# Ledger of designs, part 12: miniprotein binders against Putative pumilio homolog 16 (APUM16)

Target 1, 332 residues: Putative pumilio homolog 16 (APUM16), of Arabidopsis thaliana (Mouse-ear cress) (q9fie9)
Amino acid sequence: MANNNSFSMSTMFNTIQEILNEEPLTVPSPPSRGGYSLFHIRKAEMDIQRIFNFMTGSEDLKDDISVLDTGTLMWMASLMTSDCDYFMVITTNKNGSKTLQKLMGMSDDMDVFFFEAIMRLFIHVMTDKYASYVTIQGMRVFQQDKRELMYDQILRYACFLAGDQYGCIALNEIITDLDDPYYRDQLLDIVANNALLLSNDAYGNFVVQHVLKLRDSRCTRNIADKLCGYCVELSFKKYGSYIVERLLEAGDVPMATVVLDLLACKTEMLIRLARSEYGNFVVCKALELTNEILTADLFYGLVNRLMPYRHLLHRSPRSKIATILDSMSVPN

## First folded at step 3 (miniprotein)

Design y04 (from h4y with R17A R24E E64L R67Y E71F R74L E78W)
Fold by ESMFold2-Fast, scan of step 3:
Structure y04 (fold): chain B 332 residues (1-332), chain A 108 residues (1-108)
Amino acid sequence: as target 1 above (332 residues)
Amino acid sequence: SPETILKRAQELIDKAAELMEEAEKLLHQGDTDKALELLREAYDLLERAWELAKELGDPDLIKLALYLIEFVALLLDWALKLRGNPDLAQKLRDIAEELHKMAEQLRE
């Protein structure tokens, strides 16, 4: 009965000792090549299925998560992060994502599993409707060292994420939550430097709009600078017009940038903009704000260029411009 | 005979599974040291089962042995994290991922 071979064949525990001494990892030799197998380990199948059912089940079944012991939580974290495809199946499931978010932040040791899985799958997680919230949660609850590594990835992929339908939502939440001035300023600078590209993007425009809502004067002035010369073009577009309106409202310098673009364009282009579906709101707001803050040169510059075409503006739908111009007229 | 080798491999796997189940219960209770002893025994049995499965040339049995070794590595990772060594635990997770890749390779 020489089948007890605990010392010469305990390679796993030898690997632990090797790891502690900074020696190369010992891994069992690969198995000989075999055919396709449909066999699954029954206990592992049951455990994987139980975790999947727990993670993707209803909210009522997950209320008891707070009473789970540390060992059970650690086991669950280890098992669900053991396979990239399995982790993605859980995180892209609406209930799985919500349950995972509740598990995050409960233990620093457990968070190592989630952090490493997120980092391996960063772009895939960040661009999924439900999985992106897992990364947002990690940036809120993980230890500082892990959050900083996640910030580095956000900076690296910020422009790409801004152009994604779910990545832009996650990026905006991260921008709102970011309290570290170093990472915050770098992220805002990336958005501002790419403001023209993002303002013309189906999803990136929401990131530019969100950043403008923060009313960070340096970032707003940088955005205005990058959009200088393009304000008229943007104002013809639905979301571009929203961005331009926010610049008009953001202070004297951004407002001047927009109005100077309006004054620099050809008169027929200005009239066409004033009569357009979205541009009429931009021209109206420019008139109202320049009059309100007493920038007489900018206000009268606009009035002088629009007044000869007052009769055309009266026929434009939803235009308040004609009403403003009429208030400047002396009765006969 | 092939039948005798198969029976022996199955007995080793069954015993390892029992030890792993007990180790998992001990980890839940916080008895990490006793759990590590049982996981060592389980690993030794599974490595022997894997060798016998290779001798038989049975891909299902080889895959089963590899999956169980992967599971031992994951329980061991958990035990080490409970003792406050995250760097060591990370290296065991890397080993578990390699074992999983080897088992998955038998699909194709």
Scores: ipSAE 0.000, ipTM 0.238, lowest interface PAE 16.1, mean pLDDT 75

Design y05 (from h4y with Q10I D14K R17L R24I E64L E71I E78L)
Fold by ESMFold2-Fast, scan of step 3:
Structure y05 (fold): chain B 332 residues (1-332), chain A 108 residues (1-108)
Amino acid sequence: as target 1 above (332 residues)
Amino acid sequence: SPETILKRAIELIKKALELMEEAIKLLHQGDTDKALELLREAYDLLERAWELAKELGDPDLIKLALRLIEIVARLLDLALKLRGNPDLAQKLRDIAEELHKMAEQLRE
């Protein structure tokens, strides 16, 4: 009808789908609910309230899950996943999430209901503090075919999840748990390929830091390559400086990438960095590591750039850089 | 109250769609940083719309909000994947290596 806003919204939705040139995977629909009488609706509402009370109750009551018969478990799984709102209310509740995690993996038939609900609500589940652990549990206990479909969704939304407050935490746990080399390597490649943007993101920087802690040589070198030219800018920032310090510690090639960035910047910027709250740790570590490793050219390159300004560096709160420089100027 | 909640949800969705359209234009123009800002704003608006849709209990509106959240997440992922040009970084590295070689020649 005239003035129907939904028509304009539908047109925009279709335009966006055309631009993306990628169709979402078909999410399994919940079982047909059929036509319900008011009696059946009220009965279902009473039953779901009982399930809510059980699922969100104290931990002591949840030890009794092991004694529930298969029919009761199947009925509970079917009912709590019959509606998106029911599932989300349970999974976003701290106790409900924990209880659901205990139910998962008990029966493959029951896991079908949980899997379908997670896939239908994937973005919402993955970006919630408590619900994200339900998805993580599914990746640990579901059968391989279901886990692969869940991994495909993680790969599809990896950068979005990395930039989310809770998604980044869940993504890091998934990266740690992931023992399938195919999915692990693809996920690491996505993080590495987007390392510059993620390193500058409020939450994505935690994903880059986490990946660097894994000490995967290929991924670390790829991250270093993507951050090449930006190491000085990152080193002025709290979390960016942590990333740059990890690259310095990660071996000769990542270390050289960082040090070459330091040597390529203007002297005024290098001295400002060496005196900055976070950058002084980066410059200090660069000096210490290049001195300890057989990279005398990089060490002396840094020393020669910093030495004329050692008097300014002595005025900085910790003065570790100045101490290193002073050790090079001791009289015979 | 339900009528007011519905109107607010629709206005949030409409605003998010406008931001998403502008972000797509910016992505085509190479302005990835501005596009990311708009897409994150659209995501926040759609999350609010989804909460209002749940409060209403309107299945069609809930479904619409969920679909749009999925699309904005896809656009955010795409925008992030389009950023990261290694050309500048590699050029700076090549210049630094050239300067190092020149310095070595002067020491000979």
Scores: ipSAE 0.011, ipTM 0.365, lowest interface PAE 9.5, mean pLDDT 77

Design y06 (from h4y with Q10L R17Y R24M R67D E71W R74L E78Y)
Fold by ESMFold2-Fast, scan of step 3:
Structure y06 (fold): chain B 332 residues (1-332), chain A 108 residues (1-108)
Amino acid sequence: as target 1 above (332 residues)
Amino acid sequence: SPETILKRALELIDKAYELMEEAMKLLHQGDTDKALELLREAYDLLERAWELAKELGDPDLIKEALDLIEWVALLLDYALKLRGNPDLAQKLRDIAEELHKMAEQLRE
């Protein structure tokens, strides 16, 4: 009878009857397995409920923080961070996140509690709309030793965060704020090394676009190098085309990388790209930016390949390519 | 395969959580009899999950299944007592309303 190992309904009913006869009634609580539920939070001291109400209350409570003594603030910080579920409920709340951000940086002793909680829940905090700003604030106001440990975590999870709906937004703010050249260069290198993967991702493309906007010459050239050979493929795609257009605008070397990819592809592919919904903007920009004395060879390379097919480009009311090509043709 | 057994156990646990959540909602609404039906279904699913967890030899999964079985037993106890005590049922509804209001504020 292997099934004898299973808890029977009859055994459970008898156990329930024994509990009912011996013990007073209590509100049942969910199982605890390293985390606490909302029921456990409610059963906690009245002070936890007061802290929650304070943290998630209106912006008008800002003045109340200055009235609290250091001991009370440290006790509140300790209590808020003692339970992972409680901390997450506060940090994922819009007002709770804002209030916690104001408490951060007020005391190094208090910041230890916030830092420990953030590090323990790093991925969960970084991928939430409101909680991610708590981590960003910590990177701005914590002591250097804590900030460096947080930078290490960002480097470890950079690609994962770039692929997340809220993580990509938080990562872009961190990239903008990061003044430490060692960590900044490492983070930019991670983005550049993964530029092809990220450029094809629903959220990662925003990270690549953001990095290109920084006008960091080394990083931009590294991105161009990693996307070399893929510029035509990317240009057929909505966000891929935006990245390729940014490379065209980023200076002579990135521009040349894009244009050489266009010149290397088959004529059929180039014409299809020029007529495509997104690719036509890339081809048009390539023509506009190369129409200069120092890049005349690239300009005329493109013109020579597109010119025999100019009448196909005229059929698109949205294309400026035909207008450029017509300015180069003899009148009929 | 072990992967197939793990996936099946997790599916059973997820379904049990869903049923328990609905049962708690029904207890709050005073529909104790319907809540008891869902808690029994949740128990049956968790018993199967516990057997699969034992087959896998995964101590964390075994612990989770057992903790949930114990919690279902406590909820059944509470539901059976509520059936025989309308005053306590009203008190539970008042408590659940307060918790719901707090949870709604926490999610905002």
Scores: ipSAE 0.000, ipTM 0.180, lowest interface PAE 19.8, mean pLDDT 76

Design y07 (from h4y with Q10E D14L R17W E21F R24E E71Y R74L E78D)
Fold by ESMFold2-Fast, scan of step 3:
Structure y07 (fold): chain B 332 residues (1-332), chain A 108 residues (1-108)
Amino acid sequence: as target 1 above (332 residues)
Amino acid sequence: SPETILKRAEELILKAWELMFEAEKLLHQGDTDKALELLREAYDLLERAWELAKELGDPDLIKEALRLIEYVALLLDDALKLRGNPDLAQKLRDIAEELHKMAEQLRE
């Protein structure tokens, strides 16, 4: 437990507490209340319950949504977004999320209600398994001005979302769909700038892997630059090794970054990596790709370091490293 | 007992999440002062949950508490910008980044 307590962590907690104490809070005055009858309260509760039943019912019964008149659609949109709790009950329900996604984009006037509700609860919506797809749909169908405000929120919460079990999935969908070059490049820069942290994260590694699959050369080079010096460490880990293998496949510059890290480590570490469960795939791929793509220097650098230990590498049944080394001429 | 400590930590985390939900709603409504009050309460609950998580030695629970403290810092950033305090908001952004790093250190 003591390992989780540092001076830095205590300082952060003290700073948060200091900020909370420096911003004096007042007891909020009770809000002005209009005269409401019990009848009006119960009618609203009955109306919202009917909307809940409609929105969360069987998906097969939603085929008729397209034939609803504008007045009914506007009434439904207004009521279900009138309270944040109403909206969250609908959006976090599997059928409710799917039904809401079908309503979105049907009317710009109606979309104003959905946009405002999403913006009020952005992080809660984005970190829910079903509600996150409502936000993704909004970014696909809303007017450009609303989409840009949603993109700004994604940029603001990008690292938090990447570390969340559902947020990382939604973030990857957004990265794929994002066609605005300004917002796309900003989002890719945030991922690249945090590549080391995300590559070591239980969920963030999937975001790094997804971005590398896009084959965006600038972003991939930025990721390689941020992972420079850490490629050996990552290659011992399951998901870290997948990221390093993707860098090896991503072109001459990212490949060189990985190979130079391999060549910079101690021979004992390189042999341990080559014989490890995940690292053997990294070393094998580095040999294969440097033989095909780069000048002889990097390939022979690896061969010369591994060759004296080829007999140890023959003991790994899932590695092609020994086979590659055996195909080379042995120095006398 | 460890089971009782776990249940208490989970209850604190759930209550903090509810308060943060309400604070985010209040920030959008422009009621920044009430939002700050709820964020203060959420922070206190999460700090207690983090201590209980450390007592249990549960890395997943420690990570969850730290991630929610990061979220509080991000909501405080919003609140302080609305109050015209951008310098304090920047400090909270820096804290949120460090909390993110700490939470990630608890992963495989």
Scores: ipSAE 0.102, ipTM 0.646, lowest interface PAE 5.6, mean pLDDT 81

Design y08 (from h4y with R40L D44Y E47F K54E K91E E98W Q105L)
Fold by ESMFold2-Fast, scan of step 3:
Structure y08 (fold): chain B 332 residues (1-332), chain A 108 residues (1-108)
Amino acid sequence: as target 1 above (332 residues)
Amino acid sequence: SPETILKRAQELIDKARELMEEARKLLHQGDTDKALELLLEAYYLLFRAWELAEELGDPDLIKEALRLIEEVARLLDEALKLRGNPDLAQELRDIAEWLHKMAELLRE
């Protein structure tokens, strides 16, 4: 498979073990107080290489974790977290991330090493495709005191993570998984307070969309409040239009906010939106939902502004707006 | 026994030399992936040989192991550059430089 390293380190280290007739990894004796010799430096480097191969190797190698004694596992955890660069090499590797996730939660003493490494490298871990799952696993299996400190870091960096290609995916997983109402509500409030910036961001828009799919009434209303005045601009954009459609589907205040924005814009802009690639779906949904929910003032407000331009709307590709207008009884 | 350790260190060196020569042929043929596998194996075997040589206190064996480790590190640098892994290649250049300095220190 296409790896960062296109060589089979797992096969190499298995062959080396066979040649050397060495036993499985064992806890090294405590170092003497004597100064570091080249021998001790080389031994540490070799042990790190063996751990790296074990962690990033094939799935079959990882099944052997169950036969390793507690001392060996503690030694491995200590050594691989002793250097930030080494920890990142393991956690950013697909197999290394998965293996590390299996080691987490096995003992509180071992988890201290992983927790401290994650906290030191929090942003780097959270913005990587594979390493972010290590942090997510920690939030699931660590003791409550450690989990709360990790939640605090998520709150601190939520907006930065939302704007990152992989951070936004991890943040959405965390939002879904958070069962602590305090941290969940705080995180939802941060997303809502930054809804305008995030909705216009290449990655942040996916966080806003995800939060809206949760159908949290308070958060949805807060998002609608922050997007008030900008619904028309967003509706011209592919992902912005999806956000606006979600607000319409929520009904009540969010729906009213979107429709009032449509009614407040200039007629030329409204017609241009109704004929646009993405905005036509927003205008169509606004008409359908205001008619279905019996908000007659909002429905007829939209109809009265669109009706004079019905002939232009009939020529728009894949638009249902003209069909809706045609189905209505027009006052004399 | 010391004789057994000496024999083992020499076996590791001999195997590493064999792997390095095969890796050179593979690099010349454009089979960079297979060459890297053999070079990484040789690199690890040579570090084990160096460890055993230091345990025995055999200065000639230590010098031989260090020289070969430097040589294999340079071949790994070449192979990784061909793979398009410049950061890892730079790490191996740094390791090769460190090994050269250590070998010079032991000579003097």
Scores: ipSAE 0.000, ipTM 0.171, lowest interface PAE 15.7, mean pLDDT 76

Design y09 (from h4y with R40F D44L E47W K91D E98L K101E Q105Y)
Fold by ESMFold2-Fast, scan of step 3:
Structure y09 (fold): chain B 332 residues (1-332), chain A 108 residues (1-108)
Amino acid sequence: as target 1 above (332 residues)
Amino acid sequence: SPETILKRAQELIDKARELMEEARKLLHQGDTDKALELLFEAYLLLWRAWELAKELGDPDLIKEALRLIEEVARLLDEALKLRGNPDLAQDLRDIAELLHEMAEYLRE
């Protein structure tokens, strides 16, 4: 799936609005009421309560689960996944989520029920604290064909999940686990193509930070390209400054992108950044790294811009920049 | 290789410990915002270390990672009490509550 070359908060807003109004994915419907006798419906309701108590009532169920025969396990899986509300009550329960994770991967036939329920409720499951781990477990233990369909859903909803308080954590776990180069590269491309939007988002910035920690050269370069021209603006912000610092540490090309943005800004802005609460760490790191890797043109470019204001920088609560300027053998 | 996995997991744990200690100092100094940033980073590193420890099958490393995740959750709860910005405080409270619950979930 290809991302847009352009983006905005309006684009993010429209995407979120569309997702919130979207109906769950079409999966085979549970048997209709007309397909069962009244007796069977009442028995199913009793069994649902028994299953709920079993799923939520025990912390260590490995030994207990091994006692259940295949027919009972299949019946339980079918019953607990036949109703969306019931499945969500189980998956959003701390113990229910853990028990479901233990059942997943035990049988391919049983996994069909769990997979179909997860796919039907994908966004709701992925944006819940405990239920998201059920989906993550499915991506680890299901057969390849099911995992690929789940990867397709992750690609479809990646930006929405990145902006969600629980979805961003789940997305980061999935990014770490993805070994398939096709799906991994597509997901990393989605993050990189939306890097500016995500870097300014309350939760999305953690996804950008997580991806940069992976040290994927292609993705890091793509993120640097997308943030080019915005590194100074980001460096004044708490989370934005952390992203910029990671780019400085990520290799010659990302480092150069950041430093060139610093050199391109007005001297007034650069001095304000060097004295700012978050930006001083960016400027300090830029000086340290350009000096250490012997990029003399970039190092002396920064030194020449900062040196006339050395006395102002000495009075900063974080005077490390001034210390660097003083400790260098600077040309007269 | 198992040796490469062990080395990486240990490096992640060591870095997380460093960040947690720096965060404790920042909390003492009243710099709650930076402390929360470092604690969230430590949490992500410990999560990765725990994943590698499980892959390696090292019980001591698994226990160490989980213990540190619990410690990060406690530090996040403490940091929220020192919040001065009401707008950002709600977002950070939500994140800390999430991380605390996740650490509890992993323990069991």
Scores: ipSAE 0.000, ipTM 0.157, lowest interface PAE 18.1, mean pLDDT 74

Design y10 (from h4y with R8Y K15W E18L K25D E41L R48F)
Fold by ESMFold2-Fast, scan of step 3:
Structure y10 (fold): chain B 332 residues (1-332), chain A 108 residues (1-108)
Amino acid sequence: as target 1 above (332 residues)
Amino acid sequence: SPETILKYAQELIDWARLLMEEARDLLHQGDTDKALELLRLAYDLLEFAWELAKELGDPDLIKEALRLIEEVARLLDEALKLRGNPDLAQKLRDIAEELHKMAEQLRE
């Protein structure tokens, strides 16, 4: 049975991307090469356009790749990496990125061209939604020496990538995929050391949330240590409150860090937080978890500070805290 | 591992859902430019989740990703209509309807 679903889906996704980007992609002019005849320049222009069409064409060209000889593959690799603008046009194209990923790992000799191009354009590749997958694929299929150099670049640019809309997505995938404990621990340390900055960033907060979901006890404790003193401030904010809730769920030590921040703030601030749009979920979770885990000193510390204001909490649109207070017995 | 890929795909879907909810609120408040930026990111996250779901061969996850992409297309339609671009809005409505039909066909 003939199946056009993949082509139809690709066409729809390309249409959505055209609408979102509002600009057509153009093939860069071929690089100027001194000493070449006009004939050689024209032939190179045709070859560059043919490679562009091949690389950015539909996935039905996969069968063609499997029959290409080593010489043709080396020629393609050398030509598409000969100019930074040309390489970027291919790698930032959805189909071009996918085709390049299929070519990577086929030959160590060919991979040298892709590795060198990626390293020259590292930040630009890593901050593009499609090109970043080329780097991730290289980290999976290249020889160990090349992968380690790529890991070094990730460590160098980790904070910048965490603050980028596409870099943060790529960084999270790399954190998840990274099996090398040395590089993994270094990367987690960079995230933890910058947890306050990242938790307040539009994209970096996603990296902090991702790392907390990994349940790495050392990294989670380091994040808690860096956010100590700031948990109340963060809890007033949408994404900051999500991070604080994850710390509450992450075990006794991170939970204690959050609850101690709540107990250290002024009563007026604690009541304002409990009645706020996002902070009410943090206070509620702190009460539920300290009661569930039977950390009586922390639970009753929160109860004793909230109970005198139970009437204000009942009048809040978020009355779940008041319900918890009503259902418990308070020590003398 | 397949379990790690599944968790990551689910995380991408969960974040896309949060971005879409915020974009809907921003559209209600008249902040169409900020809503479009969040919808662009939500779309990219869902496209990635869909690719991972296909690699895993998980039909429930594939269906969920496609339905959310459909919802993004509908929100983009609303946003573009508010910006005075009705022709592109109609094109997105047509795409959303086709994605809906594809998602509905994912059954035993």
Scores: ipSAE 0.007, ipTM 0.479, lowest interface PAE 9.3, mean pLDDT 80

